# Ledger of designs, part 5: miniprotein binders against Heme oxygenase 1, chloroplastic (HO1)

Target 1, 212 residues: Heme oxygenase 1, chloroplastic (HO1), of Arabidopsis thaliana (Mouse-ear cress) (o48782)
Amino acid sequence: SKGFVEEMRFVAMRLHTKDQAKEGEKETKSIEERPVAKWEPTVEGYLRFLVDSKLVYDTLELIIQDSNFPTYAEFKNTGLERAEKLSTDLEWFKEQGYEIPEPTAPGKTYSQYLKELAEKDPQAFICHFYNIYFAHSAGGRMIGRKVAERILDNKELEFYKWDGELSQLLQNVREKLNKVAEEWTREEKNHCLEETEKSFKYSGEILRLILS

## First folded at step 19 (miniprotein; from sq1 with L29M)

Design sr4
Fold by OpenDDE base, fold request of step 21:
Structure sr4 (fold): chain B 212 residues (1-212), chain A 98 residues (1-98)
Amino acid sequence: as target 1 above (212 residues)
Amino acid sequence: STDEIQRQLEKIREELESALEDMAFVKLMLRELGDSEAARQVQRLIEQLEKLLEELERAIEQFKENGDPEILQKAQDLVKQAEDIMEKAEEILEDVMG
């Protein structure tokens, strides 16, 4: 039986862009290389992103650390935790003379939603947990490096560094998630999978702050 | 040993599966950033990686049935192709940020 993480991967692979839903008919014509709209990240926008990200990670890590729920207890001290790393990075920005902004509406909204899910809907909460940490370790790291090259004079942030081998840390979490999901009903699994689109929506609102 | 070869093949499979997962997240992040074109380009790379994974899975099953002395070399060639695809994903991100 292919583990539940494979089901989660398949959902992520199959989620389409808003425009792809229309183009299934018209893909015959030469897609003129529309120039990729150049992203113009700002330091101010990136700081908003880091602050809101820290609020989300603080929320996740506190929920998991304080929980006595067996499902969440398996995800304590994974080595993927980011709140402390983000605190270090934000202090570095402050030392560079930047004012650290307060959390914005996207971060506050997502933090509150995660708190509500943690109490009411463990399967949906685990969907968000997985997507947040794994998306950061993949695309988040790639994007963050390109942003740092452009606006931070190639500063390597602690946010993009892990204590240990990242591949092994991720694999350990996949194995734990597969084990936890073995006890779930098909309906509970489906409910977790259905939350994927919403997870990316909330994370995407925070990610877009880089370009603000 | 046959057991060691099998363990190495499973490790290569896990690496390709991880690459697929990474690309799926990159695609979705590009979508959320409003770059549907870049997301579509990454989706094409995902489809290429899926074909490589399917080829690896077929090679593993053939090895289990008949043995293939070249199976590790075939698997390593597939990993190299996957690395080339991952590099193209980085180029897409560079073009978006440049």
Scores: ipSAE 0.729, ipTM 0.863, lowest interface PAE 0.6, mean pLDDT 89
Fold by ESMFold2, look of step 20:
Structure sr4 (fold): chain B 212 residues (1-212), chain A 98 residues (1-98)
Amino acid sequence: as target 1 above (212 residues)
Amino acid sequence: STDEIQRQLEKIREELESALEDMAFVKLMLRELGDSEAARQVQRLIEQLEKLLEELERAIEQFKENGDPEILQKAQDLVKQAEDIMEKAEEILEDVMG
């Protein structure tokens, strides 16, 4: 509870909404706001989202699993891994007669950025790792439930299932982050925190594929 | 026992901290979906939940001082209020998705 994870939480809590954003250091939103009376997912748009999401999870999980870097090794086999679950879901969609699209620019761009971070700024990489998995477990699950109701005849995708108790899996990862961050300098911690806004911007580009 | 109550209080604190984190992520997802009004509504809920966590932290300090088992009931009441706040945040996100 106490420790670096609290700093991660406070940064996310302090990021502004679009209309209340001051001219912040690195946040300027150019997205034109539209009134949202109804969001209308289609299976085709959702497939684009799932494919680009899978590319991102493939990237994260390969980097972690193949690494000898001690910080990354702490995050092996968390139980949060999504790439295999998404493979199962995409096969199910193929069985239903859908053609699985190729990855698109949002997923490709984020995958490449994550590879660069993993090599050059590991603490920043960990920021994206954490936020991607934890945002999925929160808002991502809510979106998944609504999509299932609207367009999947209430089928629960494997993407939203975990082996074991999710709250405990998440808490285990929080504890691992607190432990590894105890050895970080203030500069290293700042490199991690500074990427928070960008992680949501990249993830948001993928999320908006559902609206495509 | 005092040790068991302390463990339960710490678990409750973890639940509220997790709820705050989840709500922050929901806010940021709403912003990326382009619904600033929904994101502002969730931000107000975040502020309410922050106050509940502050209240819980004070209750935990009081328990360390006096060992009063009634503080566990107080903490459980705070969890119920936090659950109501989380439900409201979920409803806001679901309404955006219509």
Scores: ipSAE 0.786, ipTM 0.888, lowest interface PAE 0.9, mean pLDDT 86

## First folded at step 20 (miniprotein)

Design ss4 (from ss1 with E14R)
Fold by OpenDDE base, last read:
Parts: C-alpha cells; structure tokens; sequence
Structure ss4 (fold): chain B 212 residues (1-212), chain A 98 residues (1-98)
C-alpha cells in the first residue's frame, strides 16, 4: 500500500505553473518571452525572509510542542526544527552590524493562518507542516546556498544544517505521516491534498522577500 | 543473501523517491519566484526521474519473480543517473541566480 506521503508527492509533482495550464488552451500570440529578470537577492530582502521564516517555524514548533493532540504529538522533536537555528543565524547578522527587521505582513499572515488551522483543520495543518519542512530541506536549501554564495561570501548558515543525517530525519517524518494518515478517511486525505496550492502561495510570498 | 539484496533495493527505491520529492519542491519554489521557464526545465527533470523510478520498480518485480544476478548493478546505475539529474537541477538554479 503506497503511503499517503506518495499521494502528497504526486500532487506536488502535478502542480503546474499558471502559464502551463493556459498553454493547453491558448495557441494565441507569442507573449514576448520577457527575459526572466535575473534574480538580484539583497541582504535586506534575505533578512526579511529569514525573520518571516523564523516566525513561521516558531509558530509550527510551538503548536506541535504544546499540543496534546495525538496527530501533532507524533511530530515532536523530529530534528527538522528550524526556529533555534534561525535565531543563531539572525544573531550572527546582528554581530555583523545588520539591523534585524520586524516580521512583515506575509510572515504574520501565514503564522496567524497556521494557528487557525491547527485548531480547526488538522489535515490542512499537516499539509502546511509537510510542505514547509520538506520544501526547505530540498529547494530551500539549494536556493539558500546560491543566495549565500552571492551575497554572504559563502557563509554557511545554521538554517541549512541539521543535527544528524537529513535523509534519515526526513524518512522518519514520512513514516510518521504515513502512519497518522492511515486513520484518515478518503475525504480527510483529499482535504489535506487540496490545501497544497494554498501552502505554496503563503510560503511563496515569504520566499519572494529575498528579491525585495 | 536474497533478503539483503531486497533491503538494498528498497533503500535505493527510497532514495529515488526522495529525489523526486526534492525536485517537485524545487519546481514549485521556482514557480512561486515567478520563473516559469526554470520551473518547466525542472519539470522535464522530474519526468526523467519518474522514468528511472519506474525502471527500478520493474527490475525489482522481475527480480522477485525470476531472480536477476545483475539487479544490484542495474539499481546502482539508476542511482548514478538520478545523481546526474540532480546536478542538472543545481545548474538550473545557478543559471537563474546568475
């Protein structure tokens, strides 16, 4: 029996760009391929990203740590936690003479939404939990390294380091997710999967802060 | 032993599944950053990784039915191809940042 994490992966693999969905209908005119503007990350934009990311991770980790709900209790101390690592990195930036910004609207909005989901909609909350941690461990780590190479003189941030073997940490969380989802109805599973686009929308608003 | 070979094959399968998951997230992050071209390039890499996983799954099933003394070598070759695809994804990200 293919576990629920495989269903989540299939959803992520099948999500297309808004433009790809239109290419099936619009044989219409050569929209001039606007040359994708070269991403020009700034230290200021990257600091906004780190601060808003920390607020999201603080929110997730506090919800899970304080929860007595069996579903959330399985995800305590996974080794994927990032709030403490981000705190260390932000203190390093402060020591370098950077002013640490306050959280922006994207981070505050997502943090509040996660709190609301944690109480009202556990299946949707687990969708966000999965996408946040796993997207960071994959693309977030890859992007973050390239940003660090460009603007931070190859400084390795703690945000991109894990205590232990990352592959094993992720596998342990996949197994826990599969086990938790065995008790879900098909409707609950579908509801979790349907939240995927919204998860990427909220995380994407924070990710775009790098370019601000 | 046959049991040890099966454990190694299941490990390799999990590694390819993890690579697919990673690439799916890279694609979606590129989409959210507004780089639809880079996202389409990564989507092509996902399709290549899917084929490798399907090839591995077929090889595992054939091994269960008939045995294949070369199954571990075939699986290792698929892992190497997956690693090469992952390197191409890093190159795409470098080109976007550059």
Amino acid sequence: as target 1 above (212 residues)
Amino acid sequence: STDEIQRQLEKIRRELEAALEDMAFVKLMLRELGDSEAARQVQRLIEQLEKLLEELERAIEQFKENGDPEILQKAQDLVKQAEDIMEKAEEILEDVMG
Scores: ipSAE 0.751, ipTM 0.878, lowest interface PAE 0.6, mean pLDDT 89
Fold by OpenDDE base, last read:
Structure ss4 (fold): chain B 212 residues (1-212), chain A 98 residues (1-98)
Amino acid sequence: as target 1 above (212 residues)
Amino acid sequence: STDEIQRQLEKIRRELEAALEDMAFVKLMLRELGDSEAARQVQRLIEQLEKLLEELERAIEQFKENGDPEILQKAQDLVKQAEDIMEKAEEILEDVMG
C-alpha cells in the first residue's frame, strides 16, 4: 500500500509555477514577485533568512517536544532538528563581526501561524512540518551551499550538516508520517494536502529574504 | 534469494522516490524565489525521473510475475540515470547563482 508521503510528493510535483498556473486558473493577483532576474544574495539578507528560519525551527521543535499529542510525539528527536545548528551558525556570524538581526515579519508570522495550527489543526501542522524539514534537506541545502560559496567564502554552515546519514533520517520520518496518517480519514488527508501551497508561501517569504 | 532481490528493488524504488521529492522541492523553492525559468527546467527533470520510476515499477512487476535475472542490473542502471538527472539540477542552480 502506497503511504501518505507518496500523496504529499504527488501534490508537490503537481504544483505549477505561478506562470504555469496563470494559463489555467483566474488571475490570482500577480504579486509581481519581480522575477529575481539576478540572484544577488547579500550577507544581511542571508542573516535575516537564518534568523527567521531559526524562529520557525524553534517553534516547530518546541511544539513537538512539549506536546503529549500522540501525532506530534512520533516526531520527537528525528535528527532533522535545526534550531541548535542555526544557533551555532549565528554565533559564528557574531564572531565574524556581523550584527544579528531580529526576526522579521515573515518569520514572526509563520511562527505564529504554526502555533495556531498546532492547537487547532494537527493535519495542517504536519503538512508544514513535512514541507519545512524536507524542503530544507533538498533544495534548501542546495541553494544554501551556493549562497555560502558566493557570499561566505565557502563557509560550511552547521545548518547544512546532520548528525547521521540524512537519507536514513528522512526515511525514518517518512515511515513515521505514513504510520500516523494511517489513522487519518480521507478528509483529514485531503486537508493536509490542501495546506501544501500555503506552507510553500510562508516558507518562500522567508527564503526570499536571502535576496533582500 | 527472490526475497533479497525484492528488498533491493524496493530500496532502489525508495531512492528514486526520494529523488523525485527532492526535485519537487527544488522546483517549488525556485518558484518562490521568482525564477520561473529555472523552475521549468527542474520540472523537465521531474518528468524524466517520473519515467525512470515508471520503468522501475514495470520491471518490479515483471519480476514478480516471471522473474528476471537481470532485474537488479536494470534497476541499478535506472539509479545511475537518476543521479545524472540530479546533477543536472545542481547545474541549473549553479547557472542561476552565477
Scores: ipSAE 0.745, ipTM 0.876, lowest interface PAE 0.6, mean pLDDT 89
Fold by ESMFold2, fold request of step 21:
Structure ss4 (fold): chain B 212 residues (1-212), chain A 98 residues (1-98)
Amino acid sequence: as target 1 above (212 residues)
Amino acid sequence: STDEIQRQLEKIRRELEAALEDMAFVKLMLRELGDSEAARQVQRLIEQLEKLLEELERAIEQFKENGDPEILQKAQDLVKQAEDIMEKAEEILEDVMG
């Protein structure tokens, strides 16, 4: 039968691009001009991104691992966990002579928000959990390959490696979400879906650190 | 057998659904990086992939009604088309970053 994950996907597919909003405001062409950004990552910006990302994954993974809440327990040991992989990568950067920065506001703000959600708003937490891991597995890998090519002497970071078949790990999590959501009312499902835009806004603040 | 073909058709459906989800996330990442033009290009590819998934859904219903094993070949052709679409989306993201 049709599962909740199809609804999660549909919401993500329908979120507006910036240009779709501008279609309703087509008064001037010059206002709609955007740079075709050819971003140039630096090691400094990338390290900020990795450290803030690690704080977010530490937060998610500790919450899940230590939880006795049945909904969260379903998401233990998915094979998607990133915090240990990021620890290994940061140690490699130290060995290369880089100074590892402290977490910055984007990561700290999202970590705190996720802790609050996990306690008081489980459907919202699950929305963020799902989108963080799945967006990384989709576009994050492509970003990592390009970063390695440009600034890491083609080093492939552990952050972009999974043990086992990634497509199967992702499918297992989709099935777990479908199972968990069977117990939710329509309104609880809608509440989960409504957090999608916010999850990408928070993740976007961390992603943009690469450009800093 | 019909059971084996049905299992393969469902696997193909899951592959297309996963591809569509991946492209939606790529679109949103491009938006958050500030490249609305690239995000719109990926959105058009999402719409193409949606069409393929709809076509697959109809083929699966036809198989349930008539058991025609030729429908598996049609579904496999749809996967090949989806793979081409996904390659285009990957190229768009790589161009933005490179």
Scores: ipSAE 0.767, ipTM 0.876, lowest interface PAE 0.9, mean pLDDT 85
Fold by ESMFold2, last read:
Structure ss4 (fold): chain B 212 residues (1-212), chain A 98 residues (1-98)
Amino acid sequence: as target 1 above (212 residues)
Amino acid sequence: STDEIQRQLEKIRRELEAALEDMAFVKLMLRELGDSEAARQVQRLIEQLEKLLEELERAIEQFKENGDPEILQKAQDLVKQAEDIMEKAEEILEDVMG
């Protein structure tokens, strides 16, 4: 059985990596093994990532919680909320002696964009809402585990913990999105789907802070 | 037993659909981290997993027609293959992140 969430998945599965133009042909006298670049997180970069992420989650969660718009009301209290968990994590870093940085342009820019979308185009906003939470639960969790192994002595941050079973929380949100989208026109659905690329570009700007 | 097999097949379908979504997100995050080659490697794994989901969907339709209990074994084998694919995707992330 198909629903709107399948369309969301299909768009994400089909977004292409950028084609890189081949530089001029290489002489082919040998094939050399190239070292794979290694990602080198720092605690300072990770803190920038956490702070900008918190600004984004603050934005999403306040918009949803404070809204009387019926479509947004379906997404209250999903169990996926991250802002309070991030507050706890940032306090832990302070207790370890780290200075907590101010939000930077990636987080501030995305927060402002989300506020504008929530007012102008709720379907587009919901695309970002869905992708932010679901990407965190997938790739974000994998990244978090590896960061903890590399630079946090395997400390598991609250940012990567959920109350209850995560797979069930995610499934509940998929069902809510399918239900809400049944009342959308084709054009409204398309406007949601069309935001997919942009949601990853904005989230990517914040993600790259880990390497800064 | 038929009802239990149907429940297990639906659970397996949901698991593969969730895995495809997760891998699509991992691909896009790797792209945004600047590792387009790792993202393309995950894209190839997405394509493999997509074929497994297509096989599962055909198997579910066959079960509706004939009730063959061997179809549950086929679906369970598909889950094992999907788990191997997901492990490869995680290894790709590990190589990027060190």
Scores: ipSAE 0.806, ipTM 0.892, lowest interface PAE 0.8, mean pLDDT 86
Fold by ESMFold2, fold request of step 21:
Structure ss4 (fold): chain B 212 residues (1-212), chain A 98 residues (1-98)
Amino acid sequence: as target 1 above (212 residues)
Amino acid sequence: STDEIQRQLEKIRRELEAALEDMAFVKLMLRELGDSEAARQVQRLIEQLEKLLEELERAIEQFKENGDPEILQKAQDLVKQAEDIMEKAEEILEDVMG
């Protein structure tokens, strides 16, 4: 629709690849973070990814669950929650004989940032909330299917399963965000939108753990 | 009926909007994995899909003004084209992951 979610989408659509923003600004860019060679996931790396992801989802979901802030209350019980699903998956890995690693810096750093953001800038926090869940449902599922094919004998983890129809759950959250944002000033909306690139940088550091 | 067609057109619009959002996220994930070329390929597909959404929005406006029931078939054809674009984007990401 023509709500705030459209603005969220336009920002994501317009964010450049790292090589398109070269103008007279003082920005630091990596020459190349990954060669064009194909991905080679490992179970150890994937476990690091799952553990750090769970820390982030624990953080998001506890913030929402425990909050009396009306904006956050609208996002309780979306059906998109991942922490319990990840707990089930990690228990399965333990039962298979794998050791579950400790959280690493990418997950711990993002968790701390989210806690700070949720208190000082709720609109910015909602940006991360939205992008984390929606990116997981899109590219995350594609990655999960490929990882399962390559290293898990096609086992589908609970992390990639939802109760009910995923498309409807996602649409419900879009509508809730549109409704909540109707009360936001332009500045508050901008606080949300401006966090988009950072949300992907943080989640990207966790995603890269699959290859660690 | 006219009301039924209007609801179906709005559902199709939401489907294309969701697809476009999904592709934007795939692009950004590819960028963060360090595969700038794959991300650029997906960006070009995003631009193709955006054109289809613009065409759909024009068709919806025309339907509000003239009630032409054949606009629903045009919109369904756009969905099929969008599905082809989404398949290409998925293949790009899968190829990166080997």
Scores: ipSAE 0.820, ipTM 0.903, lowest interface PAE 0.7, mean pLDDT 87
Fold by ESMFold2, look of step 20:
Structure ss4 (fold): chain B 212 residues (1-212), chain A 98 residues (1-98)
Amino acid sequence: as target 1 above (212 residues)
Amino acid sequence: STDEIQRQLEKIRRELEAALEDMAFVKLMLRELGDSEAARQVQRLIEQLEKLLEELERAIEQFKENGDPEILQKAQDLVKQAEDIMEKAEEILEDVMG
């Protein structure tokens, strides 16, 4: 609850300040107004998103599972793992007659960056690990539900299912991060926090594949 | 008992903290999708929820001083307000998706 995870949360909450300062003097809409973007998701674009996402989750989960590094060991078997669930979903799409695309540059680039971080800056790697899983459980689920409604006849993919209670799985990971970070220096904590913006930029490149 | 109410208040605080984290992630996803107006709307909801959490923290401190059981009801009302704020944030994200 309290501790380093609070710092992670505050960084995410505050990242909008630069854009807001530039835009904050013009009020165009109230909260009740609903901006509408012209998104027309397709199954082909969504498959590109799922494949690149799977490459990223494969990367994270292999690094964690194969590691002897004590910090990473705490994040084995969280119940949040997505790679196998995505494999099941991609098999389902294949059974429906879709061709499964090859990974594309957004997923490949992020996978390579994550491998480099895991070797050279473990605290920065943990930033990406945390934000990828937690953003998926929040905004990712909302996007997934809307996409399923629009193009999958409300099929609920395994990518959006967890064994057990999701809120408890997430809370367990928050507690593990707080405990692990007790051993970190201020500099190590800063290395973790500094990667927040970049984790969303990389994830955003993959998310935009839904329209590709 | 005082210990039971305190445990319940701490659980509620964790729920609000989790909601605030979720909204921050929704805002950042909207930024990356290029909808800065939607992201600003969610940021305003984040600020509303942050004020609710601050109010809850003050109420928890008052409970430690005077043991007023009415504070649990106030905390539960804050959760309902937080749930409304979360629903608004979800609707903003879904509208971007069409």
Scores: ipSAE 0.798, ipTM 0.891, lowest interface PAE 0.8, mean pLDDT 86

